# Designs tried in a protein design chat: VHH binders against Extracellular exo-alpha-(1->5)-L-arabinofuranosidase ArbA (arbA). Part 18

Target 1, 316 residues: Extracellular exo-alpha-(1->5)-L-arabinofuranosidase ArbA (arbA), of Cellvibrio japonicus (p95470)
Amino acid sequence: KQVDVHDPVMTREGDTWYLFSTGPGITIYSSKDRVNWRYSDRAFGTEPTWAKRVSPSFDGHLWAPDIYQHKGLFYLYYSVSAFGKNTSAIGVTVNKTLNPASPDYRWEDKGIVIESVPQRDLWNAIDPAIIADDHGQVWMSFGSFWGGLKLFKLNDDLTRPAEPQEWHSIAKLERSVLMDDSQAGSAQIEAPFILRKGDYYYLFASWGLCCRKGDSTYHLVVGRSKQVTGPYLDKTGRDMNQGGGSLLIKGNKRWVGLGHNSAYTWDGKDYLVLHAYEAADNYLQKLKILNLHWDGEGWPQVDEKELDSYISQRLK
Below, E stands for the ipSAE of ESMFold2; O stands for the ipSAE of OpenDDE; V2 stands for 0.75 times the mean of E and O plus 0.25 times the DockQ between their complexes.

## First folded at step 8 (VHH; framework vhh_sonelokimab_d1)

Design e5 (at its last look DockQ between E and O 0.79; V2 from the best seeds 0.00; counts 0 for: pae E 5.0 > 2)
Fold by OpenDDE, look of step 8:
Structure e5 (fold): chain B 316 residues (1-316), chain A 122 residues (1-122)
Amino acid sequence: as target 1 above (316 residues)
Amino acid sequence: DVQLVESGGGLVQPGGSLRLSCAASGFTFSSYVVGWFRQAPGKEREFIGAISGSGESIFYAVSVKGRFTISRDNSKNTLYLQMNSLRPEDTAVYYCAADQWYRYSWGDSDYWGQGTLVTVSS
């Protein structure tokens, strides 16, 4: 049986890989080879106390985690939201270790980092992703639909926006100004993730719609910038904040709705981590880890055939 | 034919206990996250908790944490809700649901039972 995940992110502690997924309390898996995975733990056994205040219809799903190591600690960011609404918040919980057998193992929730409010904010506080720039400043990118993807400075303890606050819009798609601000609109962009590689920062984003089985249209686009704040330009020189984005991977009839990726450099090799819906399994989402390559101009590439060759194994 | 059937509901006094069951059929039970919801008259449906396919991951709403326990027996295709220290505000129709997390929320791909009434009253 394959590992069924949404919005996967990954990190390593010692010789053990840890995988985090959208789900009840954020599901955590562990692996020694990034192929065979075992259930490790959940970050939460109980909903955050503020979850229903932010989203009254909260139904147990904690969304789109990101895991970030900083000064010997693990920061796990997560989202509380509802489909089609920007009544949302990103929270963060912190641990000294990811090994549940360790006496130091304890998730400590630090609460809300940011919150979006309908009619006030033309952005959605979901899909956090953390990146440190070349100067050591840590940033969070996030967002979906509405006004697009945002980037802001985190404070020193990585729990709130820095003061004074610094924000940037880094990617968006066309949206009618006449549309009600509470509506997500037709700007189908979400799930930013930034990877520092070579001379550039690479912004990955998911376009299209997820979570619709065979009708899912998710696919990945990419742009790059020499600055973490942008502008991120696609292969044609178009700004992602002006609707730009170069197709990285779309999938095929066997694997649809590819997206919500993370990207990593491990031991000198680059990887793309994402979920895809498998047609042969009633479009159940599956973990995919693909090799990330670079062409002569420094643009990322993946081989779609690896969607068939990488097969995770969920162990008992 | 997919079916979820709740049972075990009834009248109980405050401070009492009740155990609900949800019998599943027509699908691969162990491949689904299953959970409990409740709806009181005039109120919105409320999430109670959910348990992963393997049973290793369990997640609770704050309102029931420490009082309710969710478990499952995949060999019997059955989901359980042990309710202790019941309160009048726990009065509701209780529903079980199954989902493979196709969505970020319980929705169109989910299977739902018809519900069982729990009344907590002196």
Scores: ipSAE 0.534, ipTM 0.810, lowest interface PAE 1.2, mean pLDDT 94
Fold by ESMFold2, look of step 8:
Structure e5 (fold): chain B 316 residues (1-316), chain A 122 residues (1-122)
Amino acid sequence: as target 1 above (316 residues)
Amino acid sequence: DVQLVESGGGLVQPGGSLRLSCAASGFTFSSYVVGWFRQAPGKEREFIGAISGSGESIFYAVSVKGRFTISRDNSKNTLYLQMNSLRPEDTAVYYCAADQWYRYSWGDSDYWGQGTLVTVSS
């Protein structure tokens, strides 16, 4: 049985890899080899204290985690939202270790980092991803539909926006000015992730629609910039804030719809981590960890045949 | 066909206890995260808690943690809710659900039971 995962992110502590997934309380798996996985824990045994205030229909699902190591601590960012709404917030909980058997294992929730409110904000506070720039400043990217993807500076303890605040728009798709601000709209873009490689920051984004089984159109695009703040330009030089984005990988008949990636350099090699819907298994979402290659002009490439060759195993 | 059938509801005094059952059929019960919801008259459906396929991990809403216990018996394809220290505000129709593959929320595409009424009053 493969690992069922949505919005996967991972990190390493010692010889053990930890994988985090959307779900009730944020599901955590562990592995020694990134192929064979076992259940580890949930980050929350009950809802964050503010969850129902932000989303009155909260049903235990925490969305779109990101995991970031900083100065000996593990920062787990998570989202509280409702489908199709920007009544949302990104929170953060912190742990000294990811090993549940350690006496030091204890998630300390630090509350809301940022919150979006319908009609007040033309952005959606979900899908966090953390990137440190070349100068040691830590940033959060985020966003889904509405006015697209944003980037802002985090404060020194990584729990709030920095003061003075600095915000940037890094990608968006066309949204009708006649669309009511309370609606997600037609700008099908979300789930930013930024990877530093060589002279560039690479912004990955998910375009299309997830979560529709065989009708999912979700796929990954990429742009790059010499500055973490952008502008992020695709292969033709088009700005991602103006609809730019070069195709990185899309699904096929076997793996319909894929996205919400993270990307990492581990032991000198680069990887793309994502979920994909398996047609032969009722379109259940499966973990994929693919090799990320680079062409002679510095653009990332993925061999789509690796969708078939990477097969995770859920251990009992 | 997929079925989830709740039972065990009834009238109980404040401070009392009830045990609800949810019998599952038509799918591989042990592979699904399953959970309990309730809906009081005139209110939206409220999430109570969920339990993993193997029963290893349980998540509770704050309003019921410490009073309610979720368990499952995969050999009998049955989900349970033990409700203790019941209060009048626990009066509701209680539903069980099986979480499909979406991992985002419990919605129309999940498997839902028809509900069992619990009334807590003198």
Scores: ipSAE 0.249, ipTM 0.663, lowest interface PAE 5.0, mean pLDDT 89
ESMFold2 (binder alone), look of step 8: mean pLDDT 82; pTM 0.832

## First folded at step 9 (VHH; framework vhh_sonelokimab_d1)

Design f1 (from e2 with S31D S54E; at its last look DockQ between E and O 0.90; V2 from the best seeds 0.00; counts 0 for: pae E 5.4 > 2)
Fold by ESMFold2, look of step 9:
Formats: C-alpha cells, structure tokens, sequence
Structure f1 (fold): chain B 316 residues (1-316), chain A 123 residues (1-123)
C-alpha cells in the first residue's frame, strides 16, 4: 500500500524524515529513507477550539499544512475551512521536536495567524507556505481562488502578521467583477510554494481543479522573481498577477491530476513533493517525491517519467 | 452494494450512557477512515470524531471529548460510539461515514454514509 497523502510537506530531524498531510488532526508519517513510511502521530487529537467559530461546517479535517524549522522549533501551519467557501483561517502549532518518544514532544497551538470572512475578504485564508528571504525576514504565502495568492510578513515569533503589516499579491487569475464575493469563482489557482534557488525566488502554484478523481485538471505552474515580494514572471515575461505561469508538470493517463507541491533542497539536491491521483487505484492520492532539475536559463524541470519511478510504501 | 447501518439509538436520561454501532459491508473496512456525525433538528451536521483504518489514531470534536469514545473492530467490520454523561444537547440523529481517500479536504466527499439512528436524551 502506498502512502495516501494530500497536500504533502516534509522536513527532517536528525536521521528521520517527517511527512505531514491534510486530514483529521493533520496526519504525520516518519521515514528513514523517504520511501518507506510509518504512521507517527496526529498533530491534533481534537479540533482547534476556534475551528467551528471560523467555519461552521468544519468536519475535523485540517487542511494544507506547512512545516517550518526556525531557531530550534518546528512550526506547523494548518488551515480550517470548508470546501467552496472562504470561511477560513490559518493557524499554527509549535513543537520542540517531531519525535513522539521524546519527553519534549508536545504540540502547543498558538491560534489563528490570519482569517478570511466571506463578503469582507476577496481572498481565502488557506494553503500556507513559509519562505525566509535573504535578509532574515520570514514570509507566509497563501490563497485559493477568489483574488488569488498573497504574501505577507510574519512577526518575529512567526505566529502573526508583522506590525506594521506588509501584504503583496503574488499571483492571480481573472475573476469576473459580476461574481458575488461569497463565491469561489472561476479563478482556479491555489497552493503557493516559494523556493529560493540561486538569485531567484521561484513561485510554484497549482492551477485547475483538484479532488475530482478522473476529472481533476490540477497541474503545476511556475514563475520567478529576484525579490520574494515579486513580481513573479513566467518564461515569457508575463506577470503571474496577470495570468502568467509556465507549465512545470501536469498529469497523464496514469496520474490524472497532481499538485499542491512543496519544494526542498536536501544535501545539495532539489526535490519537488506533491500528491498525484492514481488512475489504476481508484484515483487515490499518492505521495510523489520528484527530482527538480534546472535548465541552462535557470528554470526548473521535472521528468514526468519519475511519477512512475517513485513508489512509496506504507509500513505498519 | 456498500452499506453502513447504524444501530443502538434510543431514549436515555441525562447522565446516562448509550452505545451506537455502525455495521459495514461491501468494502474493505480496514482501508477506510470512519467517523461519526450527528444532526439535531434545525441545525447543521456536526462532526463527532473519526478513527483511522487500523485504529491507531482517533480524533474528537471538542464538544464530546472525554464523554464519547470511538472504537472499531475490523474483524466484525463495525464502528462503535460509546456515549457517556449524556446531555439533552446530545439529542440528534447519529450517522456514520467512511472515507477511503485519506487526506481529502472534507467529509462531504466521503464515499459512504449511513441512514442514521436517533438518540434522544430526555427525562
């Protein structure tokens, strides 16, 4: 059985890799080799106390985690939301270690980082991803549908926006002005992730629709900027705030839809981590860890054939 | 055909206990995350909690933690809800659900739902 994940992110502590997934309480797996995975824990044994206030339809699923190491602590960001709605909030919980056997292992929830409210906000507070710039400032990217993807400065303890606040739009797709603000609309973009490589920040984003089994159109695009705040431009020079985005990878007949990636440099090599829907296995979402390569002009490349060569194994 | 059938509902006094069962058939039960929901008249459906396929992890709503216990017996293809210290606000139709797609963003996409069993807490 492969590892079933959605919205996967990962990090390491010592010789152990940890993988975090959307699900009730955020599911955590561990591995020594990034191929063989064992259930480790859930970050929450019960919902955040504010979850139903933010999203009355909340059903126990915490969405779209990101995991970030900073000054000896592990910050796990997560989303409370409901499908098709921007009644949402991003929260953060913190741990000193990811090893459940340690006496120091304890998730300490720090509450809401940002919250979106229908009609008030033309953005959706889900899909966080953390990036530190070259000056030591830590930023959160986020967003799904509506007015697209945003980036804002985090405060020094990484639990709230900085004061004074600084926000940037980093990518969006066209949305009709006639659409009611309470509706997600047709601007099918979400799940930002930013990787620094060389002189550039690379913004990855998911376009299309996830979560429709064989009808999923989800795929990954990329743009880049010399500044973490943008503008992020694709290979043709188009701004991602104006519909730009160069295709990085899309699904095929075996792996119909894919996206919600993270990206990492480990031991001098670059990796793209994502989920993909396997047609041969009832479109169950599977973990993929793919090599990121770089062309002569500094653009990321992924060999689609690696979708077949990476096969995870879930251990008991 | 896939079926989820809840049973064990009924009338109970405040402070009492009741055990619900959800019998599953037509699919490989141990491959599914299964959970409990409830809906009181005129209110939205409320998530109670969920348990992983092998029972290694359990997640509870705040409103029931410490009073309700979710368990499963994969040899009998059955999900259980032990309800203790019942209150009048626990009155609802209780549903079980199964979701093969671990990591989907919502139980609204769950593969299978039961028909429900009524629990009434009243003196």
Amino acid sequence: as target 1 above (316 residues)
Amino acid sequence: DVQLVESGGGLVQPGGSLRLSCAASGFTFSDYVVGWFRQAPGKEREFIGAISGEGESIFYAVSVKGRFTISRDNSKNTLYLQMNSLRPEDTAVYYCAADQYWGYRSWGDSDYWGQGTLVTVSS
Scores: ipSAE 0.241, ipTM 0.654, lowest interface PAE 5.4, mean pLDDT 89
Fold by OpenDDE, look of step 9:
Structure f1 (fold): chain B 316 residues (1-316), chain A 123 residues (1-123)
Amino acid sequence: as target 1 above (316 residues)
Amino acid sequence: DVQLVESGGGLVQPGGSLRLSCAASGFTFSDYVVGWFRQAPGKEREFIGAISGEGESIFYAVSVKGRFTISRDNSKNTLYLQMNSLRPEDTAVYYCAADQYWGYRSWGDSDYWGQGTLVTVSS
């Protein structure tokens, strides 16, 4: 049986890999080889105390985690939201270790990092992703639909925006100015993730729609910038803030709805981590770890055939 | 035919206990995450908790944590909700749901829902 994760992110502690997934309480898996995974824990046994204040219809699903190591601690960012609404917030919970067997294992929720409010904010506080720039400043990228993807500086303890606040728009798709600000609109962009590689920062984003089984249209695009704040340009030189984005991977008849990726360099090798919906299994979401290659111009590439060759195993 | 059938509802005094069951049929129960919801008159449906296919992961709403316990018996295709220390505000129709797509960010598209069972907490 494959691991059925959604919006996967990974990190490593010692010789153990940990995988985090969207879901009630954020599901955590562990692995020694990134193929065979076992259930490890959930980050939350109970909903955040503030969840229903932010989203009254909260139904237990914590969205789109990101895991970030900083000064010996693990920062797990997550989202509280509802479909089609930007009544959302990104929270962060912190742990000393990811090993549930450790006496130091304890997730401590630090609360809301940012909150989006309908009619006030033309952005949606979901899909956090953390990146440190070349100067050691840590940033959070986030967003979906509305005005697109945003980037802001985190404060020193990585729990709030830095003051004075510094924000950047890093990607967006066309949106009618006449559309009600409370509406998500047709700008189907979300799930930013930035990878530092070579001379560039690479912004990955998911275009299309997720969570619609065989009707999912998720696919991955990419742009790059020499600065973490952008502008991120695609292969044609088009700014991602102007609708730019170069197709990285779309999927095929067997695997649809590819998206919400993370990207990592592990032991000198680069990987793309994402979910895909398997047609043969009623479009159940599956974990995919693909090798990330770079062409002669420094653009990322993946082999779509690896969607078939990488098969995760959930062990009991 | 797929069915989820809740049972065990009734009238109970504040501080009392009640155990609800949800009997599943027509699908591979163990392959689904299952959960409990409730809806009081004039209120929106409220998430109570969920349990993973193998039962290793359980998640609760704050409003019921420490008082309600979710469990499942896959050999019997049954989901349970043990409710202790019941309060008048727990009065609602209780629903069970099953979803194979754990992590789709919402229960909105859950595969299956029960008809509900009424729980009334009153002195």
Scores: ipSAE 0.820, ipTM 0.910, lowest interface PAE 0.7, mean pLDDT 95
ESMFold2 (binder alone), look of step 9: mean pLDDT 83; pTM 0.840

Design f2 (from e3 with S31D S54E; at its last look DockQ between E and O 0.70; V2 from the best seeds 0.00; counts 0 for: pae E 4.1 > 2)
Fold by ESMFold2, look of step 9:
Structure f2 (fold): chain B 316 residues (1-316), chain A 123 residues (1-123)
Amino acid sequence: as target 1 above (316 residues)
Amino acid sequence: DVQLVESGGGLVQPGGSLRLSCAASGFTFSDYVVGWFRQAPGKEREFIGAISGEGESIFYAVSVKGRFTISRDNSKNTLYLQMNSLRPEDTAVYYCAADQYWGKRSWGDSDYWGQGTLVTVSS
């Protein structure tokens, strides 16, 4: 059995791994071995106070977390949105520890980082992912559909854009000019994640549609750049802002779609973390942690046969 | 067959209390998370809160935090919503919904839904 998770991200504190998932309150699991997961906590017991102002149809689900450790604090970014709408915002809550048994365990919500408004913004403020560059500047990537994936500098306390603001487009797919700006459109790209490896930053992105059970078309592409700000080029040299993106992995008959990855280097080894839809279990989303390898030209590779592994049990 | 049946609705004065029940049948109740929703006339359905399968985690909307309490009794296949300090704006049809998986992005048509019970808060 596999742990049920959507939009997974993970981090380590001491000897314990923590996994964060989309859902009411953001579900947190813990593990000593990244294989056997147990429920730990939820980051929120009450919706953010601004959630229904930003998204009037908000139904309690907080989306697409990212977890980032910086200067002794854990920053949990999350999204408030609704399907097919860019009435959305990314928020952040902060904790000194992820261990619920610690007297220091306390999530302190810091409010909205960025907010998208229909007709004002041709982007969707969801799917955050944090990367620090070689100079110690921390950036947030984000985006889903519309005008694609963006990157901006965070301020020193990582709760707001830096001032003066610096924003970059890092990937997008073509969108019909005849499409009303209020519609998500056919540019099926979202969920950026950036990993530094060697001389390059590698931008992973999800193409296709998540969340359709057996009809999900979700898959992962990659590009790279020597600058965190891009341009990110695929294996053929095509810019990801112009439709570039080299296939990293897609689903198979047992695991029909996959995406919303994160990627990590731990203890000298590289990993790709994502969810995939299991055909044998009503196409429910399950956690996958795959080994990330590098070819002789420095491109990431995964063994697609690892998708068929069985690594966890369902948690209630 | 799967059924969710809400009950306990009625007319109550502002400041009063009411306890709603959601009786479940046709599935393994403890394997499901349950959400409470309400819909006032002419309004969109509003999320109230959700509780995990064994009750270890409960999540509330801001509008009801501190006034409403969600609980479940898995031995009776029943969910409860204790509503205190009721206000006229709490007037709505209240629904329960059950979903097998907590880690998805939204409640939708593939979930199990009850038919609702009416709560009216009026002086």
Scores: ipSAE 0.328, ipTM 0.710, lowest interface PAE 4.1, mean pLDDT 87
Fold by OpenDDE, look of step 9:
Structure f2 (fold): chain B 316 residues (1-316), chain A 123 residues (1-123)
Amino acid sequence: as target 1 above (316 residues)
Amino acid sequence: DVQLVESGGGLVQPGGSLRLSCAASGFTFSDYVVGWFRQAPGKEREFIGAISGEGESIFYAVSVKGRFTISRDNSKNTLYLQMNSLRPEDTAVYYCAADQYWGKRSWGDSDYWGQGTLVTVSS
């Protein structure tokens, strides 16, 4: 049986990889080889105390985690939201270790990092992703639909926006100004993830729609910038804030709805981590870890054939 | 035919206990995440908790923390909700739901839902 995940992110502690997924309490898997995975834990046994205040219809699904290591601690960011609404908040919980067997293992929720409010904010506080720039400043990118993807400086303890606040728009798709601000609109962009590589920061984003099984249209685009704040330009030089984005991977008849990726360098190799819906399995979402390569111009590439060759195993 | 059938509802006094069951048929129960919901008159449906296919992962709403326990018996295709220390505000129709997977989705589009069983907590 394959590991079924949404919005996968991954990190390593010692010789063990940990995989985090959207789900009730954020599901955590562990692996020694990034192929065979076992259930490890959930980050939350109960919903955050503030979840229902932010999203009254909260149904237990914590969305789109990101895991970030900083000064010996693990920061797990997560989202509370509802489909089609920007009544959302990104929270963060912190642990000393990811090993549940450790006496130091304890997730401590630090609360809300940011919250989006309908008609106040033309952004949606979901899909956090953490990146440190070359100066050691840590940033959070986030967003979906509405005004697109945003980036802001985190404070020193990585729990709140830095003051004074510094925000940047880093990607967006066209949205009618006449559309009600409470509506997500047709700008189908979400799930930013930034990877530092070579001379550039690479912004990955998911275009299209997720979570619709065979009707999912998710696919990955990418742009790059020499600065973490942008502008991120695609291969043609088009700004991702102007609708730019170069197709990285779209999928095929066997694997659809590819998206919500993360990207990592492990032991000198680069990887793209994402979910895809498998046609042969009623479009159940599966974990995919693809090798990330770079062409002569420094643009990322993946082999679509690896969608068939990487097969995760969930062990009991 | 796929069915989820809740049972065990009834009238109970505040502070009392009740155990609900949800009997599943027509699908491979163990392959599904299952959960409990409730809806009181004039209120929105409320998530109570969910349990993974093999029962290794359980997640609760804060409103029932420490009072309700979710469990499942895959050999019997049954989901359970043990409710202790019941309160008047727990009065609602309780529903079970089954979904093939977790993820960035709403329970609203879950694969299967029961018809519900009424729980009334009153002195």
Scores: ipSAE 0.801, ipTM 0.903, lowest interface PAE 0.6, mean pLDDT 95
ESMFold2 (binder alone), look of step 9: mean pLDDT 81; pTM 0.825

Design f3 (from e1 with S31D S54E; at its last look DockQ between E and O 0.81; V2 from the best seeds 0.00; counts 0 for: pae E 3.7 > 2)
Fold by OpenDDE, look of step 9:
Structure f3 (fold): chain B 316 residues (1-316), chain A 123 residues (1-123)
Amino acid sequence: as target 1 above (316 residues)
Amino acid sequence: DVQLVESGGGLVQPGGSLRLSCAASGFTFSDYVVGWFRQAPGKEREFIGAISGEGESIFYAVSVKGRFTISRDNSKNTLYLQMNSLRPEDTAVYYCAADQYWGKHSWGDSDYWGQGTLVTVSS
């Protein structure tokens, strides 16, 4: 049985890999080989105390985690939202260790990092991703639809925006200015993730629609910049803020709805982590870990055939 | 024929207890995440909690934590909701739901829902 995940992110503590997924309480899996996974824990046994204030219809599902290590601590970012709405917030919970057997194991929720409010904000506070720049400044990218993807400086504690606040728009798709600001619109972009590699920052984003089984149109695009704040340009030189983005991977008849990726360098090798819907299994979302390669011009590449060769195993 | 049938609802005084059951049939119960919802008159449906297929993972709403306990018996294809220290604000129709997968974004695409059982907490 494969691991079923949405919006997977990963980190390592010692010799153990940990996988985080969208779902009730944020599901955590552990592995020694990144193939065989066991249920480890959930970050939350109870909904965040503020969840229903932000989203009255909150139904237990926490979205799109990101895990970030900083100064010996693990920062787990997560989203509270509802489909089609930007009544959302990104929160953060912190732990000293990811090992549930440790006496130090305890998730402490630090509360809301940012909150989007309909009619006030033309952005959606979901899909957090953390990146540190070359100067050690930590940033959060986030967003979906509306005005696109945003980036802002985190404060020293990584729990709030830095003051004075510094924000950047880093990617967006076409949106009518006449559309009601409360509506997501047609700008089908979300799930930013930035990887620092070589001379560039690479911004990965998901285009299309997720969560629609066989009708999902999710696919991954990429741009790059020498600065974390952008502009991020695709292979043709088009700015991602101007609708730019170079296709990285789209999927095939067997695997559709590829997206919401993370990207990592582990032991000198690069990997793309994402979910894909398997047609043969009623389009159940599956974890995929693909090798990330680079062409002669420094653009990322993946072998779509690895969608068939990487098969996760959920162990009891 | 897939069915979820809630039972155990009724009238109870504040501070009292009730145990709800949800009997499942027509599908492999142990393969599904199952959960409880409630809806009070004039209010939106509220998530109460969910339990994974093998019972290894349980997640609660804040409003019921410490008072309600979710459990399941896969040998009986039954989901339970033990409700203690009941309050008037707990008055609602209680629903059980089943979803095959845990790693999702919403119950909106849940596979199955029961018809509900009424719980009234009143002095």
Scores: ipSAE 0.819, ipTM 0.909, lowest interface PAE 0.7, mean pLDDT 95
Fold by ESMFold2, look of step 9:
Structure f3 (fold): chain B 316 residues (1-316), chain A 123 residues (1-123)
Amino acid sequence: as target 1 above (316 residues)
Amino acid sequence: DVQLVESGGGLVQPGGSLRLSCAASGFTFSDYVVGWFRQAPGKEREFIGAISGEGESIFYAVSVKGRFTISRDNSKNTLYLQMNSLRPEDTAVYYCAADQYWGKHSWGDSDYWGQGTLVTVSS
């Protein structure tokens, strides 16, 4: 049976992989082989103190984590939001180790990184993903609906935007200028993730709608750029800020939708990590770890038949 | 049919304790994340905490951490809320809710909700 997870991200410490999932407190699983998973811990046992100020309807769910290791520390970014609203913020909590048995194991919340405010901001402060460029500058990508996906420099401590701030739009879909700024709108794009491979940065994005059981239309697109800041162009040369995006993978009858990916190189091989909605199990979201291959022109490819392979499970 | 029924509410003085129960029927209880909410007069419904289907993970709101304890007994299809060190601001109708989608983004109208039990904390 596959692991139930939403918005999965992973990292490694020593011989152990750790998987982080959306939910109350951010659930953490561990594995020695990326196939057999066990419960490890929950990053938060108590809501962030600012959560209900940012999102008055906050109900315990922390969304869309990303995990980033820097200078011996683990940075766990997370989102506070409400469905269909951009009353949202991305926060960060930090740990010296992911091993709960260590005396150094302690999540230290560092508060809000960025916050979106309806009517002020035409973007939604959720879905963080961290990328370091070739010069050692660390960036955060983020965004969901509205004016699309953004990228900004992080400060040296990785807890706030750098000063002076530097922000870029990296992908967006068409949105009517007549749409009320308080509404999410029809520009169905979210969940950026950037992977450096060879001479390019590859921006993955989720298009469509998650979280609708059998009505989910979620699928993954990709573009690339030689600069972390873009422009990100698809296979036909279209700019992702102008609706570009080459299909990487979409669902099938058994796995109706999929998305919110991360991507990693481990032990010299490349992987795409995502969730998919299983039709046979009431469209619950399940972990998928797929092999990421590269064609002769340097574009990523995934074998769609791997969706039907059961390669991970939760163990007690 | 699916039912969630809260019990154990009542009048208690500040500093006192109460234990609430939520009896579940009509579904496989251990498959569901279950949580507690409360709503005071004139206020929005407030999330208190949640517990995973097998009890592996428990999450609390900051307002109740250290005072309230959530537990479940899957053999009896029952969720519990032990409330200690009660304060007048804990006065509310307390609701339980059940949601199979622990990893989803919010609780909503499609989840199962109880009718509530009143807790009054006053001297």
Scores: ipSAE 0.285, ipTM 0.690, lowest interface PAE 3.7, mean pLDDT 88
ESMFold2 (binder alone), look of step 9: mean pLDDT 81; pTM 0.826

